VHH binders against Acetyl-coenzyme A thioesterase (ACOT12). Designs and how they scored, part 8

Target 1, 210 residues: Acetyl-coenzyme A thioesterase (ACOT12), of Homo sapiens (Human) (q8wyk0r340to549)
Amino acid sequence: CIHWDISKQASLSDSNVEALKKLAAKRGWEVTSTVEKIKIYTLEEHDVLSVWVEKHVGSPAHLAYRLLSDFTKRPLWDPHFVSCEVIDWVSEDDQLYHITCPILNDDKPKDLVVLVSRRKPLKDGNTYTVAVKSVILPSVPPSPQYIRSEIICAGFLIHAIDSNSCIVSYFNHMSASILPYFAGNLGGWSKSIEETAASCIQFLENPPDD
Short names: E, the ipSAE of ESMFold2; O, the ipSAE of OpenDDE; V2, 0.75 times the mean of E and O plus 0.25 times the DockQ between their complexes.

## First folded at step 2 (VHH; framework vhh_enristomig)

Design e05a (from e05 with N58K; at its last look DockQ between E and O 0.05; V2 from the best seeds 0.00; counts 0 for: pae E 17.7 > 2, placed apart)
Fold by OpenDDE, look of step 2:
Structure e05a (fold): chain B 210 residues (1-210), chain A 120 residues (1-120)
Amino acid sequence: as target 1 above (210 residues)
Amino acid sequence: EVQLLESGGGEVQPGGSLRLSCAASGFTFSSYAISWYRQAPGKQREWVSTIYSGGSTKYAESVKGRFTISRDNAKNTLYLQMSSLRAEDTAVYYCARVYEPYWDSSGDYWGQGTLVTVKP
């Protein structure tokens, strides 16, 4: 996990974006599940597993980008998130968030501190980027009321197909603690991912009012 | 309170065998996937194996064919049978409860670990 340094915010944010792009650019992805509008890929590399969830979305790419880059809205469609609050606006395109997760069986809930870095496509480009990774932030230390969790490298690539539709790809480089979920039979796990993806599609195609 | 306690670590020669145990308490053991991890000095913690609530198992590539994970739900105990041990297997071994529904976040309950040393 990277220590947040405000003096290096630009380089850290760019590194966040580049890490996601690098992950997405890897070769060897294998299809593990195919549903109507959802396709799941996995990539295994020396005891590291990454997941790629591809979603066909009937919404403009720029709208999907706006909605997905605002993590305060993620609890509306992702059951893995209870709350997501802005800690700091580092820049127009870089934000720090504190995330909390649901409690299971009266256990402590998980929390995360993440940097979200978003980028619009360059001229003549059609891909939006929303990169996510955990950072260590001194102003938000671990608390006894939460289990501090971590995202190594994750995010969204949003590819415009036409003016009213796009492909939303979610990527996640799994950490050691997440690998157990993916190393086994992916049936139940895949179904959970599919449900979350379907919820995401529904959210993007029927956005709430601002 | 969730508690995990590893035991069974020690010194062993290359090619030898060792069996680790993890005693669990404070939760419904049978309802959770349980995993083994290990951390060698100066290295990051790595996943070793998982046994799911349904009984299915998975292994890291580095230990496939050599390690066997199992569980006794009646005793709330997780096991790791290690065979054909190598120097590179030297590490502190941890057991962890896996929070299955949330795949996109890392963080579990962990034991204190037990040291396994394979002397060349």
Scores: ipSAE 0.006, ipTM 0.246, lowest interface PAE 11.0, mean pLDDT 87
Fold by ESMFold2, look of step 2:
Structure e05a (fold): chain B 210 residues (1-210), chain A 120 residues (1-120)
Amino acid sequence: as target 1 above (210 residues)
Amino acid sequence: EVQLLESGGGEVQPGGSLRLSCAASGFTFSSYAISWYRQAPGKQREWVSTIYSGGSTKYAESVKGRFTISRDNAKNTLYLQMSSLRAEDTAVYYCARVYEPYWDSSGDYWGQGTLVTVKP
């Protein structure tokens, strides 16, 4: 796990984004579900599972990017998140968040401290990036109230199709012990992933007033 | 190749105790939740207890206070200490690997089971 260091902000931000892009570019993704606007893939590497959820969304890509990069809005659509609070507005493109999750078959809920790094498309590009990775932040140490958990590499790649629609791809690289409530059932398709993806689509197509 | 092998079953008097073991191989044991299940003759399989990779534990209501799940990550072994055994605890006991963070009770790999019989 990576220590947060403001003096290395640009390097840590770039590493966060690059890790997500490398995960998305891997070969061997297998389709495990296709329903309506949602396609779900898995990639199994040794004892690690990665998930890719592809969603067709009737919303402009730049709006989806703004909504998905603001993690304070994540609990409005993702039932795996109880709260997402900004620790530091580090820069235009980087924010630190403290995230809490619901109790699930444990005596204590899990929490996370994450760096969210975002990127608009390069010139002539059509892809927005929202990358998420856990960091160690001394000012927010593990608390007895929570089980401090870790996101190794997760995030969104958002591809513009036209001015009113986009493809939103969510990726999550997991160790079995680190990301307790994002992935579906490995022995079969979990309704939880499908329901979360559908909720995401509805949120992006019908965003709340700010 | 993932393998789970239960042992420690046998016959016991009511009120007695047994300790079951599950030897695991073929995966990083410390990274997974592991569960015990049981199946009595003519009944559906029933979840008994889970220990998560972080060490927290959960129990079915029917066994709370009588059973204790534990793990030894250095030996890749899961344990179930059963105390105050009753006739209704008679069943084949299975260990199963559970991929965190699933709510699915079915587990992805299962052992062959070990029989526990509590005689009146």
Scores: ipSAE 0.000, ipTM 0.105, lowest interface PAE 17.7, mean pLDDT 81
ESMFold2 (binder alone), look of step 2: mean pLDDT 83; pTM 0.836

Design e05b (from e05 with P101L W103R; at its last look DockQ between E and O 0.02; V2 from the best seeds 0.00; counts 0 for: pae E 16.9 > 2, placed apart)
Fold by ESMFold2, look of step 2:
Structure e05b (fold): chain B 210 residues (1-210), chain A 120 residues (1-120)
Amino acid sequence: as target 1 above (210 residues)
Amino acid sequence: EVQLLESGGGEVQPGGSLRLSCAASGFTFSSYAISWYRQAPGKQREWVSTIYSGGSTNYAESVKGRFTISRDNAKNTLYLQMSSLRAEDTAVYYCARVYELYRDSSGDYWGQGTLVTVKP
């Protein structure tokens, strides 16, 4: 995990975005589930598992980008997130968040401190990027109320199809400890991921008025 | 099976030093953040320090400047160098793996603990 340093904001932001793009560009992604408008892919590399959830959304790409870039809205659709609070608004394209998650089988809930970095497409391009990774922020140390957790590389690539629709691809580079459980419980994981993806689609197609 | 085994605890004078170790097995040690926690008799467990997979570290205010967390990924071992020990540092010290499990979590993985006693 990388120390946050405001004097290196631009390089940390670019590195965050590049990590997501490199993950998405890897070879060997295999489809493991296909349901209405949702495809789930996995990529197994030695002891690392990555997930790619592709969603077809009836919403303009630029609106999906605005909604998904604002992590304060993440709990409205993603049941894995209890709260998302801005720690620092460092620029138009970068924000630091403190995130809390629900209790599962652990005796304490998990929390995260993350950098969210976003990018609009280049001239004549059609792909938006929202990259997420954990950072170390000394002013928000781990606490006994939570198990400080780590996102290695995650985020959204949003690909415009036309003026009213897009493909939203979510990526997450998961830890090796999930691999044996994922292999033995794929059906349960797949269904949970499908339900979260469906909730995401509904949110993007019926956004809050704000 | 994930296992964490603490050692190096013992009795020490105020102002003394100890080095705790945590031997890890059953997972790719270098890919995870690992933390030290402590629990004094009859009290709640409290966080002490974390070292992340990239080597970055954080400390509770009560131990900053006195404790140093480190890891040796080749030996799958976590360390806590404790210096300038005080009576208030008396506790059972645990190492714990930090993970990203959400819905179908296998749970939090902890060691058995090692007792540190600082004679008043």
Scores: ipSAE 0.000, ipTM 0.121, lowest interface PAE 16.9, mean pLDDT 80
Fold by OpenDDE, look of step 2:
Structure e05b (fold): chain B 210 residues (1-210), chain A 120 residues (1-120)
Amino acid sequence: as target 1 above (210 residues)
Amino acid sequence: EVQLLESGGGEVQPGGSLRLSCAASGFTFSSYAISWYRQAPGKQREWVSTIYSGGSTNYAESVKGRFTISRDNAKNTLYLQMSSLRAEDTAVYYCARVYELYRDSSGDYWGQGTLVTVKP
């Protein structure tokens, strides 16, 4: 986990984006499940497990980008998020969030402090990026009310297919994931991942009012 | 002011059906996830179902396949269609503006509730 330093905010944010791109570019992804508009891939490396959830979405890429990059909206469609509040607007495209998760099995709820870095495609490009990673923020120390968890590398890549549709790919380093369906046997949680993905698609195709 | 008002409760026989409604006002209804909760006598309030702003739905295991949550954003109304009702479904049913499935009863905004009684 990286210590947040405002003096290095640009480099930290860029590294966040690059880490996600690097993860997505890895070779060896294996198809785990295919259901309708959802495809799940896994990549197992030495002591590292990653998941890739591909979603075909009937919404413009720019709209999906806008909706997914605003993590305050995550609780509106993802049951694994209880709350997501902005801690600080580092820049127009970089935000710090405090996330809380649901209580499971009578344990304390988990929380996270994350940097979300979003980028529009370069000129002539077609890929939007929303990168997520945990940071250590002194102003938001761990609390006895929560179990502080960490995301090493996660996020969304959004590829435009046409003017009204896109592919939304979610990536996560599973060993660092706090989400319940990223824990344990992936095969056993495939259905849960699929359901969350379906919820995401529905959210993007039927966006709430601003 | 945020307001939620449940209706449609009543007495029904086991195996019967009932449809609950929740009228919402004071906020942009379509922008929020809305949930049903219930509280049986002597028991804690429990989550029943949620419909998210995007239209996705989730259900407690105890009601899956029997209950259907839906919403009409034009009418600012939440619905719960209950079928194959059982005695253990007897409770006061509440609608709530909440974001997450596992949020406790401390929630955001709650209605006054409507009583559903399932008995022969």
Scores: ipSAE 0.000, ipTM 0.231, lowest interface PAE 12.4, mean pLDDT 88
ESMFold2 (binder alone), look of step 2: mean pLDDT 82; pTM 0.832

## First folded at step 4 (VHH)

Design a07 (from q14 with Y101F; framework vhh_6qgx_2)
Fold by ESMFold2-Fast, scan of step 4:
Structure a07 (fold): chain B 210 residues (1-210), chain A 124 residues (1-124)
Amino acid sequence: as target 1 above (210 residues)
Amino acid sequence: QVQLVESGGGLVQAGGSLRLSCAASGRTFSSYAMAWFRRAPGKEREFVAAISWSGGSTFYTDSVKGRFTISRDHAKNTVSLQMNSLRPEDTAVYYCAAQTFKVTYRSEEQYDYWGQGTRVTVSA
């Protein structure tokens, strides 16, 4: 987990985006599930599992990008998020968030401090990027009320297809300890991922009023 | 070790303006998020505005958006609240508060340090 420092903000934000792009470019992804045209791929590396979820969505890419990059809206479609509050705007395209997760099995709820970095397509490109990773921020230390959790590398790549549709790809280089349905539950991760993806698609195709 | 002292309160006519200041003494607090809360006579304390530790993010309660502006000066350890287009409903004692952000800017229980308050009266 990277210690956040305002003097390093541009470097850390660019590193966040680059890490997601490197994850997406890896070879060896295996198709694990295909349900209702939602494709789930996995990549196993030395006791770490990465997940890639892909779906064609009937929504303009620029709108999907706007909605998915605004983590204050994440609890509207993602049942794993209870709250997302902006700690600080690092730049127009980079934000620090505090995230809280629901209580599971009478455990303490989990919380996260993350950097979210969003990028529009480069000239001659059609791909939007939303990258997220945990950071250590001394002003937001761990609290006894929560179990501080970590996102190593995750995010969205959104590929414009036409003016009304796009392909949304979600990536997560996950630690089993972060996802309660993953470790020790042979089918739990697939069901949870499929349900979250379906909720996301419905949200993108039926966006809230501005 | 952080002491917060408010100033700038007073009596003002509806439609007028006031600028509140909050000065921290004894040490720097550049890592703290700062907020203003208010309490009207006979009511509980409510959130008004907050500014992040870097000054890059500001937050307001809906009733003051567009009328109030929060700002900070790290070199002087001060936070200011510029209040424009004041309404009688803005009459309250205004409190400055400081926290290292933990969960939210909007809950008074998250704040570690508080000022004594400065009174603002807006006459109709």
Scores: ipSAE 0.083, ipTM 0.572, lowest interface PAE 5.3, mean pLDDT 83

Design a13 (from q14 with Q99G K102R Q110E; framework vhh_6qgx_2)
Fold by ESMFold2-Fast, scan of step 4:
Structure a13 (fold): chain B 210 residues (1-210), chain A 124 residues (1-124)
Amino acid sequence: as target 1 above (210 residues)
Amino acid sequence: QVQLVESGGGLVQAGGSLRLSCAASGRTFSSYAMAWFRRAPGKEREFVAAISWSGGSTFYTDSVKGRFTISRDHAKNTVSLQMNSLRPEDTAVYYCAAGTYRVTYRSEEEYDYWGQGTRVTVSA
């Protein structure tokens, strides 16, 4: 988790993006499920599980990028999110969010404070990046109503295929604190991820009007 | 946006089978979670089974688990409930319900659309 420092915001945001790219480049991913061309891979390292979900989507990459980088719309397709509110616009491409989650296993719902960093493809590239990680903001401390949770590294890599289609890859390097949500029920866990992925694809192919 | 019409109810002997169908109309059917609820004479409405909008997850109340199977056909805009090994206590009016893809499956108050019901009578 990063302590937020205004004077270092550019390097912190770039580090967020670089961490996601390094996660995506790791070796040892194992296929866990393939249903309706949604591919789920896992990488287990000690007490940490990483998940990679991939699907070819019939939507332009730039549109998927705009929709997936706007976390205020995350609750529209992801049942694991109740609310996503912008705390601050650090830059045009970097935002701080407060996120709340539904009550599942604990007596209290979880909340998160995250940095979302988005990047368009470099010159001659075709990959958009949306990186997410938890940060510590003294102005948004833990509250008695919520259990403050942590995202170590997560996000989307969106690869343009043609003007009307792309490949969306979601990655999440999960901390031990969130493993209980699915570790004890791998069958239900895989179905939950598949359902969330399918919901995401439907959202991208039927986006809300401006 | 969505209209639901149930069919397949009737009279059957204990141990028999029935297949209920719910035909949905509307351009957003594929984005809806679907469920079956029932109301027995003199009792409150209770949850029976649900299927997620993708069809990837199914949920059942304990008393029907292993006997009933819920399924959906996105191309035909239908959801079905296959009821096997029927018991007299399964006698009820069965209702089809549809809710947004985020609905809490067992919570009847979260379903936005309901059919008029189809009656199932199981004789001893």
Scores: ipSAE 0.000, ipTM 0.110, lowest interface PAE 19.0, mean pLDDT 80

Design a16 (from q14 with V103S; framework vhh_6qgx_2; at its last look DockQ between E and O 0.13; V2 from the best seeds 0.00; counts 0 for: pae E 8.2 > 2, placed apart)
Fold by OpenDDE, look of step 5:
Structure a16 (fold): chain B 210 residues (1-210), chain A 124 residues (1-124)
Amino acid sequence: as target 1 above (210 residues)
Amino acid sequence: QVQLVESGGGLVQAGGSLRLSCAASGRTFSSYAMAWFRRAPGKEREFVAAISWSGGSTFYTDSVKGRFTISRDHAKNTVSLQMNSLRPEDTAVYYCAAQTYKSTYRSEEQYDYWGQGTRVTVSA
């Protein structure tokens, strides 16, 4: 996990974005599940399992980008999030969040401290990026109330199809300490991912009023 | 341990302005998020405003948005609350508080250090 340094905030944020792009660009993804509007891929490497969830969404890409980059809204559609609060605005496109999770098999709920870095498409591009990774903040130490969890590399790539639709791809470089997306057996794992993806699609296609 | 000392309170007419200041002791000021709370007569203490460690984020209770501004000076180890367009309902003892972030800026139980408070009275 990366120690946050305010003097290096720009480079750390850019690194966050690049890490996600590299993950997405990996070869060897295998189809694990296909359901309506949702396709799940997995990539197994030496000691790492990564997941890629592709979603067809009937919403403009820019809207999906805005909604997904605001992690305060994530508890509205992702059952693995109980709360998500802004710790600090690093920049217009980089934010620090504190996340809490529901109690699962542990006696205590998990929490996370994450950097979220969002980027709009380059000129003539059609891909939005929302990158997520855990950071260590001295001002937000682990608490006895929570089990501190970690996201190594995760996020969303949002590809515009047309003016009213897009592909939302979620990536996660998995570790044992990440959000409990993969709790249970393999069947339960796939089902949980599908359900969360479906919920995400519904949220994006039917966003709540601001 | 951090000691906090508030100043700037007083009597002001409705529509007037006050600037509260809180001085923090020690050398670890930059490690703390800072906040202002207030307790009106006969009421419980309530959140007013908070500012993150770096000052990059500020938070306000709805009733003071657009009227109050929280800021901090790292060089002076101070946090300030500029209060404009004051109303009688803003009458309260205002407390400065410091925290190492735990879960939220808005809950008083999350703050580790408190000042003794400064009284603000807004007359009709």
Scores: ipSAE 0.027, ipTM 0.310, lowest interface PAE 5.1, mean pLDDT 90
Fold by ESMFold2-Fast, scan of step 4:
Structure a16 (fold): chain B 210 residues (1-210), chain A 124 residues (1-124)
Amino acid sequence: as target 1 above (210 residues)
Amino acid sequence: QVQLVESGGGLVQAGGSLRLSCAASGRTFSSYAMAWFRRAPGKEREFVAAISWSGGSTFYTDSVKGRFTISRDHAKNTVSLQMNSLRPEDTAVYYCAAQTYKSTYRSEEQYDYWGQGTRVTVSA
């Protein structure tokens, strides 16, 4: 986990985006599940599992980007998140969030401090990027109420298809703290991923009226 | 450790303005997020505004958004609340509070240090 340094804000944000793009470009993804046209791919490297989830969504890419890049709305559709609060806006496109997760097995709940970096498509491009990684921020130290956890690399790539539809791809290079997903058993963890993906799609196609 | 002292409270007519100040002692001021809470007679303490440790993010309760502005001065170890277009409903004791961010700026139980408060009275 990288210590946050305000003098390196731009380079840390750019490296966050680059890491997600490198993850998405890896070879060896295998289709694990296809339900309701939601495709789940996995990439297994020794004891580390990466997940890629993809679906064609009936929503403009720019709206999906706006909704998915606002992590304060993540708990509305993702049951793995209890709260997502902005710690700081380090730029228009880069934010620091504090995230809390549900209690499991009567242990302390987990929390995370993450950098979220969002980018609109480049010239001649059609892909929006939302990249997420954990950072160490001295002003937000570990609390006795939570187990501080880590996201190594995760995020969304949103590819515009036409004015009313897009392809949303979610990637996550999982850390040891998310071991329940590693098992490779299609019964439990893949169903959880499918349900979370379905909830996300419903949210994007029926957004709140804010 | 930090000690907080509020100032700037007083009596003002509806539509008027006041600036509250909170002076913080201690060399760790820059690591704290700062907030203002208020308590009207017979009511619970309510969140008003917060500012992040860097000063780059500000948060407001809906009833004061557009009227109040929170700011900080790291050189003076001071947090200020500029209160414009004051209403009788803004009458309360205003408290300065400090936290090392844990999960939210809006919950009073997240704050580790509190000032004694400064009274604001807005006459109709």
Scores: ipSAE 0.301, ipTM 0.677, lowest interface PAE 3.8, mean pLDDT 85
Fold by ESMFold2, look of step 5:
Structure a16 (fold): chain B 210 residues (1-210), chain A 124 residues (1-124)
Amino acid sequence: as target 1 above (210 residues)
Amino acid sequence: QVQLVESGGGLVQAGGSLRLSCAASGRTFSSYAMAWFRRAPGKEREFVAAISWSGGSTFYTDSVKGRFTISRDHAKNTVSLQMNSLRPEDTAVYYCAAQTYKSTYRSEEQYDYWGQGTRVTVSA
């Protein structure tokens, strides 16, 4: 887990984005579930399991990007998030968040301190990126009320299909010792992942008014 | 709920400097990210500068970058805008603004609390 250092903010944010892109570009992803608008892939690499949830969404890519990159809106559709609060702005496109999650089977709720790095497509590209990773912030230390958890590499790649639709891909790199709250419990994860993906689609296709 | 009061406006010659100040009421000042906007005669109000909750990150519109400096003082509950190398096109009413839980800083619509403004006039 990386210690946050404001003097290295640009390199840490770019590294966050690159880690997500590298995860998505790996070979060996295998389809494990296909439901109408949702496809779930897994990738096993000795001691880790990574998940890719591909969603077909009837919403413009730029709108999906705006909605998904604002983590203050995450609790509106993802029941694994209780609160998401901005700790600080890092740059125009990068923010630090404190996230709290509901209680599971270990009695104490989990929390997270994350860097969210977002990027619009390059001049000749058509893919939006929202990358998420945990950082260590001395100003927000672990507290007794929560179990400080860790996200190693997670996020969204949003690929435009046409002016009114996009593919939203969620990725999560899991280690055996750490379960990110985005993906819920591994023991029931397939059903939980499908339900969360469906809720995401509904939210993106029926956004709140401006 | 929060009250914002600007001060430090006035008349200055081109090339001169001014320091604007915005006093915020209440113990919750550290809960607000702060910004300055300005409205020139006959124009829409535009973003000038913003400072994060901690003061660790500052942001500027391109036309003032390198000339203006935003800062905050948690002990005095104030945010300041140091304006150097002033130009006649900087003439405007300058507004202090605050927000609590938004992820972006440039859009006027994201700020919930506003001061009444302080006039800055830069003579040729």
Scores: ipSAE 0.012, ipTM 0.478, lowest interface PAE 8.2, mean pLDDT 83
ESMFold2 (binder alone), look of step 5: mean pLDDT 83; pTM 0.866

Design a20 (from q14 with E108P E109D Q110E; framework vhh_6qgx_2)
Fold by ESMFold2-Fast, scan of step 4:
Structure a20 (fold): chain B 210 residues (1-210), chain A 124 residues (1-124)
Amino acid sequence: as target 1 above (210 residues)
Amino acid sequence: QVQLVESGGGLVQAGGSLRLSCAASGRTFSSYAMAWFRRAPGKEREFVAAISWSGGSTFYTDSVKGRFTISRDHAKNTVSLQMNSLRPEDTAVYYCAAQTYKVTYRSPDEYDYWGQGTRVTVSA
């Protein structure tokens, strides 16, 4: 499985985290929506659309980090995920997941194979990082039952404010394949993001017992 | 409800070997990551080894790497720890633990189910 390529996987994990931090540091974000204190920003760079969603959450940063970095719990709050199963552990802070999505407008549901990399704050920092990107894993090739999809760069930055609250920021660097949807159905797309964000916040503020 | 039952502990001379087994039972079968922890006299529980549900990835604490091997039998719902080249400092009560794939395999707090433990004593 991944034992053969462990040093390459470690490099890929660090690159995953670095890519998310670079995305978050970009300039030119434009406010698209503010509903119930959930702020949605977009950044258009030629053929690429990036989304940034931000909300102040009444939950300790370390708890939000624990919950959001565990993608097996993603389907509990995100309607765009049907199943999220760990394929393997790369390290203590890096895992490979197989994700399935609901059928939207296609004959087949979509699936993804992703690397999720999580990091606690560095030095005197206050920001937790959860980065996700698609990877090609020979042991889990595309199958006829699914349309293999791709996440270029996405994840969460969780900034501690005090012992009981944090700011959760979600980023997603998407391909131009969603540009027709964004331009033609911006209202519906924004609404879907708002509802998913609201569900996430409710989950973080009312976490499961374990 | 899930129950874990360990077996295979005992007394062995330094340089010897022991094989620990953990049998999981329960009406609802689920995919679990499995691990072994140990607690030496007067110490806290420490991580020893973990194995993913697929059996594709195994993880070890540095002090046992190359000497211990964790393995899984999906058909029998068991996880085993083969301990070779045992040292007096390996003396401890060994615990089998299971989690539904939390983000980390090292923290005892992430494991939902625990066995009662089996004692391993390594004499000089």
Scores: ipSAE 0.020, ipTM 0.408, lowest interface PAE 6.1, mean pLDDT 81

